# Ledger of designs, part 426: VH-VL binders against o27280

Target 1, 266 residues: o27280
Amino acid sequence: MDSMNVPEVLEIKRIVEESESVKTFIFSWDFRREVRPGQFVMVWDFRDEKPMSVSLIDPVRSEIGISIRRVGEFTDRVHGLSEGDLLGIRGPYGRGFELMGRDILLVGGGIGMAPLAALADEATARGMRVDALVAARTADELLFLDRLEAAGVNISTCTDDGSCGFKGFAHERLLTLEENHDMAAVCGPEPMMFQVMRILDERDVPAQLSLERYMKCAVGICGQCCLDDTGFRVCAEGPVFWSQELSRVREFGRYRRDPAGRRVPW

## First folded at step 17 (VH-VL)

Design C62 (framework fv_marstacimab)
Fold by OpenDDE, second read of step 17:
Structure C62 (fold): chain C 266 residues (1-266), chain A 118 residues (1-118), chain B 112 residues (1-112)
Amino acid sequence: as target 1 above (266 residues)
Amino acid sequence: EVQLLESGGGLVQPGGSLRLSCAASGFTFRDHAMSWVRQAPGKGLEWVSAISGRGGSTYYADSVKGRFTISRDNSKNTLYLQMNSLRAEDTAVYYCARKSNYGSFDYWGQGTMVTVSS
Amino acid sequence: QSVLTQPPSVSGAPGQRVTISCTGSSSNIGWGYSVHWYQQLPGTAPKLLIYYNTNRPSGVPDRFSGSKSGTSASLAITGLQAEDEADYYCQSYDYSLSGSKVFGGGTKLTVL
């Protein structure tokens, strides 16, 4: 078996509490193994395994961060861990974001900001102008604001309840912004991404979107993350897709498949 | 050398309007968000408004929302503050300030005085 | 009414150490947002003194230092000099105010 596909048992170096429901777990990382923003890793707690986006890439400190939202049994267990505890990490997998141009717009919702935060770091390091629209249900769920600010990102916030920034959804806020960028990166709830993509397409802004699907193997074999009508495997051809690619995906923004493979509407 | 020079201040009656300008030099203007910060006589600093580097995002303090409009012309390296429906409590020295990569204001102009009085 | 609370005044003799506190809340400093400090000499515009909690811009003497813990931040000045007599302001970010930048009320430092 390829060493890349074998979970490496790593010690949790540090835990950052991002919000009430989100923690970032930081690990030492050998950067001989390249990792890109937008890629994901499989996190193994010795009972179950779940895909998680890389939210921090720090070659200087030789660290990566994985942000995990508490949403179920697996994540409940993981959130119960402490610094010094062990997790299995295998990867990274999938296609990450590509950076181009001088100006980039990031649109993120909830935990979707995780890969975008990593992308923001890279973009700013490259001298790009980065604007970020950060959306969440409430102010308390907004992620990485201070980190993004520190990186030099220009932040616009959006909350469903208006507790911070624009009151409404990300796509509604985006409509109020007339400025175009050289490219956009989007990650969050799929209905949000769908609406944002439509607006960006209308404005002729090249966009990359990171999809979330149920993934088992992470290596394009099991087919659990296949997108209807295209055969795209989110773990192999994605999770980052260009808007033109997603335009071919009928299920995008409309439904997903549950662990049993059944269609579930958004 | 980074320089910020405010202008447009003066005496105006309540309900009147005034437009402030800030001429920037010594740096790539579009790469930095800009802010207006004011200081009433003998009082502390109050953040008023901010605008992103390219002007796509604007932010306002509650005290000025609906009355003030921040804008910029990157081709002229100039920041603006359109102030409408001015009130006595708007009387202050208005500073333009450059936002750093860390969210601080690393450079300030010398300020322009706005006096709202009947 | 400032979102960040500072003592209105502090004083010290030349050579002494003085500290200026900046007290916030869970929606600003306590949330983890960075704190910046500004020095305003009489009749002049503010000058950045400390950025991102602890960092000094070029030209700022090392006798100025910043710290942050919990919901509060602090500016320390060691080896107090006559030229340090000024107003000092802390600044941060508050998400409860529609993402506004916020300043402290300012502290007048008098060198005795």
Scores: ipSAE 0.006, ipTM 0.497, lowest interface PAE 9.6, mean pLDDT 92
Fold by ESMFold2-Fast, scan of step 17:
Structure C62 (fold): chain C 266 residues (1-266), chain A 118 residues (1-118), chain B 112 residues (1-112)
Amino acid sequence: as target 1 above (266 residues)
Amino acid sequence: EVQLLESGGGLVQPGGSLRLSCAASGFTFRDHAMSWVRQAPGKGLEWVSAISGRGGSTYYADSVKGRFTISRDNSKNTLYLQMNSLRAEDTAVYYCARKSNYGSFDYWGQGTMVTVSS
Amino acid sequence: QSVLTQPPSVSGAPGQRVTISCTGSSSNIGWGYSVHWYQQLPGTAPKLLIYYNTNRPSGVPDRFSGSKSGTSASLAITGLQAEDEADYYCQSYDYSLSGSKVFGGGTKLTVL
């Protein structure tokens, strides 16, 4: 039985409250099924199934973590669960981040810090220097700062309202960061990622960007996760893409797709 | 305070090789991407190659890809360009340039002349 | 032809204003990539004049200003001086090219 194509019903071992709107759900995991930062799983609450990025990969404790922000009906129901309750998990799916070079810049917005937190752990374990630019609307929405600090990451913060760190957006803060990097990884709202990508392109920093686009089917053909000009499917070829591919996509940063596959502005 | 000084240019026959060096001072060299930009006599500027701060990523213009190799030694604050299989159209002044956080070439060396002819 | 188009020459009298255009396309300036400007005095290396569309490095007088709109950018020079005679180059990034950093063909400014 291929666990990637059939949901496994797992017990919620531990729940970490990251903020008022974000929880990390921790499950025992058999690491004979490889999990890489940037990959996602399908989370099934026995009514709906949604893709969620893996935010913790801990082979020493044999655990994975999935961080979920409360944004709608499905996530509201999942947030109502307790330790000992059950969820269906299948995967992992997608290509994870590739690491190269001697240092990396992580640029995360809101819940986009979740897959980047897992990547930070891997990068530091490989001996890379890790700088993180953590962005949110307010100080209360900055995620994983303690975990990043514990991993030895050099942290810069920015908030739209100026309540912590630089007052402004991630791309504005990035312009004031003078240090260059061998690579970058970016995850967050698509308009933020588009702005950051262009700056990194001009700065000669190859970047990988994680697209957590809406998708209906994780293992089959899924038109709702296709990109406009390239035909890349997030579930088949993503969610992680190099910047040179995304900068050539008319849809990236300008439009998203609704459940019916129609283009809608951000 | 920031200084970039190129060396290694000269006259070489077609098919030959040259290695250019750029000695950097006045800033933390490892924190900046570096580029080579060339200018043929009486012509405009053409970007040639770039390297990230720690040397993990390199980039090349199509006209030089497979023939030129960019490298750096951060312990010596020195940028290099190894030029192989040189052609007459590679004749130019070669500038070492520092890449800023805004993506501009904010400091340039004085250039070194490479002449490829028989 | 270069990917970024500049007039080959412009001229003005001392004290006057000139503008130098830099015309791109949807894959560079039109995509939102920034424009930088360099001044090259005769017999010297290029020097950064304007970065990130509108910003001046320390030591560049406010007579020099940059702007960007749509697929094009402009360098404006007011109060022309004889010392402004130089070649001026715009530079941006083009995602469709492997030699991604692109320069305009250059504009020779003559102060009459």
Scores: ipSAE 0.809, ipTM 0.921, lowest interface PAE 0.9, mean pLDDT 88

Design C63 (framework fv_marstacimab)
Fold by OpenDDE, second read of step 17:
Structure C63 (fold): chain C 266 residues (1-266), chain A 118 residues (1-118), chain B 112 residues (1-112)
Amino acid sequence: as target 1 above (266 residues)
Amino acid sequence: EVQLLESGGGLVQPGGSLRLSCAASGFTFRDFAMSWVRQAPGKGLEWVSAISGRGGSTYYADSVKGRFTISRDNSKNTLYLQMNSLRAEDTAVYYCARKSNYGSFDYWGQGTMVTVSS
Amino acid sequence: QSVLTQPPSVSGAPGQRVTISCTGSSSNIGWGYSVHWYQQLPGTAPKLLIYYNTNRPSGVPDRFSGSKSGTSASLAITGLQAEDEADYYCQSYDYSLSGSKVFGGGTKLTVL
């Protein structure tokens, strides 16, 4: 195993509270190790290890950010950390997003906005026009709005309860848009992504979607994140997939596998 | 040099329709989102509508939703505002403005006056 | 009524420093959205004066400066000149209004 697969113990430089349940942990990063939006890292708190998307890539400040939603024991521990504390980071891993065209649409739900925020930064830096549909259950769960605005992104919000923006789901909001973008990047709850993908496919909009699966090794060895029928490993062939690739994946939008490998419905 | 030139303003009766145009030059038109901002006589600025570079996304102030439609023709470097069901409170100078990469409006047209009166 | 609140008028003598406040809320400036400022001379279209809180476009004198803190922003003009007499507007973004751009009510600056 090369040095890339060994967690590097890094100090938390800064913590940004994105929402009540989401924090972004910022680390110094040696950019001799390339990182792309859509890739993930394995975060090690010296007890357990979990994959997390990179949400900030700042070569100027030599920093990366990892946004983590508080959802369980591991994340509870991590959320208890302070600036100056240590975490193990190994990676980055997986296939990131590709940018094409001049105008792109980002569709994100909840913590799914994490990799998309990083992508937005890159896209705008390249002079692309970026529209973002940011979805959440409630207004309080909308993420990265300030960053996106600062980057010059055109933001549309939607919330399940109507507390902010369009009342409804992301795919419902998308249906109200008549014209298409050159490409789309999607990340969020898989049922959302599934519906969004269908609409984009119908409109012949090239789309990339970032999947979330239980990952153990992150290097394509253990097979824990293997997608049925295709043999795609989310950690190796993904987590970013083209819609055409996902069209081959029977389980997409229908079910996933839990840590024990059992099929569980969405 | 960036230039924005509005046209199409005039006098219209309540309930009537009017279509504004904004001719853009001096920059790659499709690379920039555009907005309409209006100013009633003696009053402040009010954002009306915005459209993304390719036109795939449109945004409206609540005051004009359902009545106004923003569009653009990038082949003609022209921004449009179709105004239907016009009301007296829609009376204003209408400016087209280019949205910068920072979310500001870095260039403005001279404006075109729309008067809604019986 | 404007989402962003500005004083209706401010005045100063030539050479003095004047400040124009722009007060927002947690859904706009307080959320972290950038604030921009515009100058509108009588009978003319608005002109971008400050963008992204503190930045001056080319051609704008360094007498003009912007700042942002909390839920508010401020435009400062030092060395006030007669030509500065104009209306000034702050502008930001508000996510609670379906992604709307929002302006302040405007401030009339009079040079005494």
Scores: ipSAE 0.000, ipTM 0.482, lowest interface PAE 12.1, mean pLDDT 92
Fold by ESMFold2-Fast, scan of step 17:
Parts: sequence; structure tokens; C-alpha cells
Structure C63 (fold): chain C 266 residues (1-266), chain A 118 residues (1-118), chain B 112 residues (1-112)
Amino acid sequence: as target 1 above (266 residues)
Amino acid sequence: EVQLLESGGGLVQPGGSLRLSCAASGFTFRDFAMSWVRQAPGKGLEWVSAISGRGGSTYYADSVKGRFTISRDNSKNTLYLQMNSLRAEDTAVYYCARKSNYGSFDYWGQGTMVTVSS
Amino acid sequence: QSVLTQPPSVSGAPGQRVTISCTGSSSNIGWGYSVHWYQQLPGTAPKLLIYYNTNRPSGVPDRFSGSKSGTSASLAITGLQAEDEADYYCQSYDYSLSGSKVFGGGTKLTVL
């Protein structure tokens, strides 16, 4: 556990361009430090440190991967790196996904497919039937379709603009999927996850949801973990939560916090 | 044509046990979550228990938790409810019902009567 | 804790319009959970009448309609017929209750 708190400087072994805005950075990894889907690592560029979900877990090749979307100064700098360059990696942290039953539905939006891609690999290796609903704004922003197909996953897509698959939002597409599942895992924009969670609640499908904003809570840093609660106090490590835990949180899917701690709509 | 047929009801004394069955036909049973819903004489509907399509997840109302067990056998297209430690307040018609992808109970059986009386 | 409240009875004459309310709270209908409606004719099992707030199953005539607003839902029946005499139940989901599928207390519709 102590070794997880000290950054190890690792060489970027390979970079996979997933889309115009998303890259997966692959590192050699010593699997004496176990990594599970849904866990994250702290990525250090020798100036700033940010939490990133693990998107590839490959014990056979002794590799992990982290997928990063270009959205700000830190991610812009990391996207500028090349194979052979160095990054500091600390972790893993957080609780991972739990698998149960005989089949699973994955519902991912945008970069939220990253931790779900790692989960798909584990679920298929365990002999589970895996169905994935992959959502994005446009066809070019759908992530990991080739990797999911190679793993034997049954894929449904939806895009806001209708450029690939169902035209509409993930929750609208979910309503047209008739088959039930023993469990689901959901990751993506918080408003999408909230809508999907309510449908899965009503369908008798227990769901686990991964919330990026709670990653720092798992390592004991909780400036953004101020939850407004109607008397249902949730005290659980993140970033993965069961739907029953999240249904009691008034903030979930409705608003976020700015740097001053003020509530703002999604 | 979807059909659900309950059986196994009857008269039992307080503290006794019964096992209800629901035979399903006309659809791919394993693709649907199933529930038990009960109705006491002259009263309204009360949801009792639910099970996912492959049987990996189960849910129970607080009133029956620890006493009732829901299960299914997809090879026989049959849903079960094992009822233990029965109480007078468990007296009701028990319906099996199919859960749709919209979360509704879209098909119901005819019901089987369970009477718990000394 | 959470309950879906329906009037215990409503009545109307043939050809009239009746409305049955289903009043919930912030933990069920107000949270965005859907509302479904069931018709139970005397001596029979319940039958799905309206699902997902507004939708009719095949075979349900368009004189039955559902709506949802805020913490409440309504079932409207136009052109009332003697055969509509039945008990009507709303059903939703409540996150504050374990297991969480909740039914209204039911409304007996009498066709006068």
C-alpha cells in the first residue's frame, strides 16, 4: 500500500490515438500492485498531478493504459508527449467495479468508455455476456468500438446528431433495448448517468456508476465532496458507487461546484 | 402470446412454508426480469420481490426480507417464490408479473391464493 | 415514508370524462421516475393500461390517456363506458424505500 503513494517515473511505451481528442498512454506495469477496472492513478507531468482512470489492464503483456481527453492545460501538455517520454504514476486508488451474475450492460458516454473498456475485458475473461451502449455527440467521438468488438462485446451506438446508430441520447436508446441484465456499469457525463440510473432502477438492474469528481475522496482529498443530503448521509469511497447510494444524493446529475464552492447547473 | 400461470397456493398455519411457481410461455423467459406482486383480500397491490433475467440479482420488500426467496429456472421457464415463517398478514393473492424495458409490469398471471390462518 | 396517494373512489355517467390523480413526492415521481397505470376488473388480474407516463399498449383505446407533472400523475378516461367500472392503480419507483416499486392505494371507478 506504501508503494502506491510514491510516484514511480515510467516511460511511455506506446501511444494509441483513440480519436482527434483522446489518446491512450501505455506503460509497463508490475502487477504485484494489483489494478482492477474502475480504479484510477495519479498522473504527474513534473508540474501538476491529476487523477486518470485505468482504461487497459493487461497482465499478460505487463501493461496498463490510461486514456486522456484534451480539455485543459495539463491534458494539453500530456498530449504533447511522445513515446519514450516520462510521466510519474502513483496508485492505483479507489474501489473498482464489482462483477456479479451472468451478463452485464455497459453504458458509456464519451471518455467514460475508458474505465468501461477495461471492465469489458475482465467481464469477457470471466465468461460473462457483455452488451455495450456507446454514446457520443458525433460518430467521430465514439470511443473503443474496435477494442470492444475484438473482445466479443455486443455493441449498440447512439449519437446526438444521428451520424452513427440511434439518433438521440443514451437514455432514449436504453429504453429501446428490450433485454434485461444481471447488472450494469455506467460512466459518462453526470446528467446522462442520472437518466440511465433511473431507467435501470425501474428495470430491476443494479448499476454501478463511476464519478470522476469523487476520485480525490478515495485518496483522502475531499474539497469537492461536499454533498447536499436530505438526511440520507452517504459515506463511501469512490469513484464507483452503486445506484442505491447515488439515488440519495441531491447533487447527483443536477449541479456541480465551481472553485468558490458555489452550485452551478450542469 | 405471453402467458403466466401461478400455482402452489393454499392454506397454511402461521410459521409454515409454501413454495409458489409461475410457468411462463410465449416469450424468451431469460431476457426479462420477473416479479411477485400480492393483494390482500379487499386491499391494494403490494410489490413483494423481483429477480433479474439471468437470476444474478434479487430484490425484496422490507416486509418479506429474510423470510421469502425468489428464484428462477430458465431451462424450465419457471419463476419461484419460497415463503418461510409465514404470518397472517401474508394472506393474499400472489401474482407473477413480467417487467418490461420501460419498468412496467406488462403481463400478469391469474394469481394464486395464499391463506395463513390457524 | 413515501406513498402514492389516489382518491379511493371516483364516479361518472356514460359518455363523461373522469380523471384519477396519483400524488407522489420528491423521492418518486418528483425525482423523475416514470408512472404506469393498471386496470383491475372485478375478479380478474391487473392489466397494464398506460406505461411510461403517456404510452398505451396495443389494444388500449385512445380514450385512456396518462400525464405526469411535478410530483403527480393523472389518468384520464373520456367517453366513459359501463365496462370501465374497475379498480385503477398507479405505480412508480421510490428511491427512499428498499426494493422501491410502489403502488397507489387504488381508485374504484363507478359508472353510474
Scores: ipSAE 0.816, ipTM 0.921, lowest interface PAE 0.8, mean pLDDT 88

Design C64 (framework fv_marstacimab)
Fold by OpenDDE, second read of step 17:
Structure C64 (fold): chain C 266 residues (1-266), chain A 118 residues (1-118), chain B 112 residues (1-112)
Amino acid sequence: as target 1 above (266 residues)
Amino acid sequence: EVQLLESGGGLVQPGGSLRLSCAASGFSFRDYAMSWVRQAPGKGLEWVSAISGRGGSTYYADSVKGRFTISRDNSKNTLYLQMNSLRAEDTAVYYCARKSNYGSFDYWGQGTMVTVSS
Amino acid sequence: QSVLTQPPSVSGAPGQRVTISCTGSSSNIGWGYSVHWYQQLPGTAPKLLIYYNTNRPSGVPDRFSGSKSGTSASLAITGLQAEDEADYYCQSYDYSLSGSKVFGGGTKLTVL
């Protein structure tokens, strides 16, 4: 097996509490191994392994950050860890975002902002103008606002309950925005992404969307993350897809497969 | 040429209100987040508030939360700061500043003096 | 009290090199937030001097340089000139203060 596929045991350098349910774990990283926004790593807690998006890429400090939402047993264990504790990290895997144009729109929902935050850093570093629509159920669940602000991102927020920013969903907020961008990057709940993509397509804005699927191998072998009708493997051909690619994916925005491989509706 | 021009400063009694304006020109106003930064006489710089390019997000220093409101009218290329319940410690020169793509303040106005005194 | 700590004053003779430190913490510079520097001449508004740790805006002489390491940043001025006499401020962000933009306390540079 390629050394790339062997988990490297890394010490947690720092933990940032992003919200009540989200923590960012910071690791030292050898940037001889390239990592791009939108790519993911497999996190191994020596019992189980889960794919997680890279949310911070700092080649100057030789660090990466992985943001993890507390949603189950695995993440419960990980959230119980402290600085100095160890985790296995293998990767990065998958296709990351591509940047093009002068300005970019980021549309993120919940933990979906993780890869977008990394993308924002790169885009702003390149001198791009970045607008970010950050969505969450409540104000307390909005992620990376301070970091994005620091990076120079122009932020617009929306919350389901109206506790911060626009009251409503991301696609509804997007409809109120008339200005188009050279490209868009989208990540969040798939129903959100589906609606956002439709609007962006209608406006002829090139869009990249990061999908989330159940992944096991991360190397395109097991097929657990295959998308119906296309044969796309989210871990190999994705997780970042162009809207044109996703237009071919019948299940997008409609259903997903659970760990047992059963179709479950969104 | 980028220009920022503050106005609206003056003398106000404690508990009073004042509205500052910043007229922007020479750039696409809506594309940039804007901030207010103040400086008390003989003191250092203090960030007060920020607003995103389209006005969808606002941020405040703890010292002014609940009292100050930042807003903008992109059709008029103008930034505003509504200051209510003013206190003596709010006395300062208030600068409007453009936030660059890198998070710095790349352009500043000349400032407008706000004096809160009985 | 400022979140970022600067020396209240520094001085140097013309032609000398001076350095102004900006000390933060793990919640600002140490987290990785960028540091920016501003020059404020007497009776004037601040001017951006260094952005994003090390970059000079157009018009800023190359004798001004910025660096960042750990929880601290530094502004270096070489070939000190009389016109450099001013107040200098570092600026960053701090996530522990509700995402506040934070300034140093400022440093008065005197050219002897």
Scores: ipSAE 0.000, ipTM 0.480, lowest interface PAE 10.9, mean pLDDT 92
Fold by ESMFold2-Fast, scan of step 17:
Structure C64 (fold): chain C 266 residues (1-266), chain A 118 residues (1-118), chain B 112 residues (1-112)
Amino acid sequence: as target 1 above (266 residues)
Amino acid sequence: EVQLLESGGGLVQPGGSLRLSCAASGFSFRDYAMSWVRQAPGKGLEWVSAISGRGGSTYYADSVKGRFTISRDNSKNTLYLQMNSLRAEDTAVYYCARKSNYGSFDYWGQGTMVTVSS
Amino acid sequence: QSVLTQPPSVSGAPGQRVTISCTGSSSNIGWGYSVHWYQQLPGTAPKLLIYYNTNRPSGVPDRFSGSKSGTSASLAITGLQAEDEADYYCQSYDYSLSGSKVFGGGTKLTVL
């Protein structure tokens, strides 16, 4: 019932350094405002506001966590903050993941493991069997392995350079995993998600995928609604979509649009 | 060695019901999605239904949706297809097939004949 | 009738090469979904012949090969033998259909 449209100024309670480039910022949270894995918040540093997925949901400690990769001016400023500093938080927004069945597969690439880590916590707490395929370019970019292990998740890793686990891409590793699942959740670079989605489609595993570009649509800031050759499609609320919904988006995994409306390959 | 053995086929009247079974052996049954694929006499292959390894997800061809129910008992290594409201068009050999991690049907049973005739 | 189109029959003499086509559309092969091939000898169940476009299961001779380009796939059989006389089916996935697993109509190969 609490307002979610006005940013609340919250104190950074704890910071966890996940890697050289990724930190998780933890805040006290009033769980009268439900937060589900796959939802995001708007993070305001008093200059700019950016959408960030919720990576920790802990009602017992009354905390949420937001994991942020350092990739630009906004994220560099936020990474410079310390425990006790303030950030504006607005939300949660968007539709989250839905859990179904007895076992699930998580496929995460880089920072895409952030919302999946929160989902893993929920699934294991419900007694589900969780297998996670954690992918990154290098071993140093694999995220949340210790947290997933502590939760009882069965972990497979792959790196493009072979520095940890399977040498290759997530979709190549997925093809070597023989076990079937009731559901999958996928988050990472869009080309990775597109390849993984097609394999899961062919394996009869329903998949949910989280797309960053649809997070702004959920808060009414949409510059790239679904664009196709039959005209504009009205953007649906994201960021989580079932694979069947994404199969109808001609741009998914193939190209995006620049500000002039031209196709730009991934 | 992987084996799939179908049973339960036979002659049934239009509007009737029949339950097919597929006994699986030689592999970890619970780790594989399973499908039913049918073939009408002298015709091609048509996918009918699929079920995930633990049974939490099921899929159906439009032609059988609402009439057929796929299920499995992993403790008995057995796949089932409950067929209700049968039509003459459902007459076919029904194959049990295992779905590989590549999305192919890598092992097939010998099939069981279902004839729907008045 | 079928969303994947195959010629109903092809023929060749022993030792020759034949190719069986499988023509799809933008919602299946053209979307990037894989193509698998099955061989059905007379009076028997289908057997996996080629999986994931180009791969052969253990025991399948090198003279069988698969390829995929655009919205179509092909099965090539070289050095034809009498034992190759069978029906051949391609299979893929189509996101526009319920359940989505689709087979070609089948091709009867006659070894003359």
Scores: ipSAE 0.756, ipTM 0.898, lowest interface PAE 1.2, mean pLDDT 88

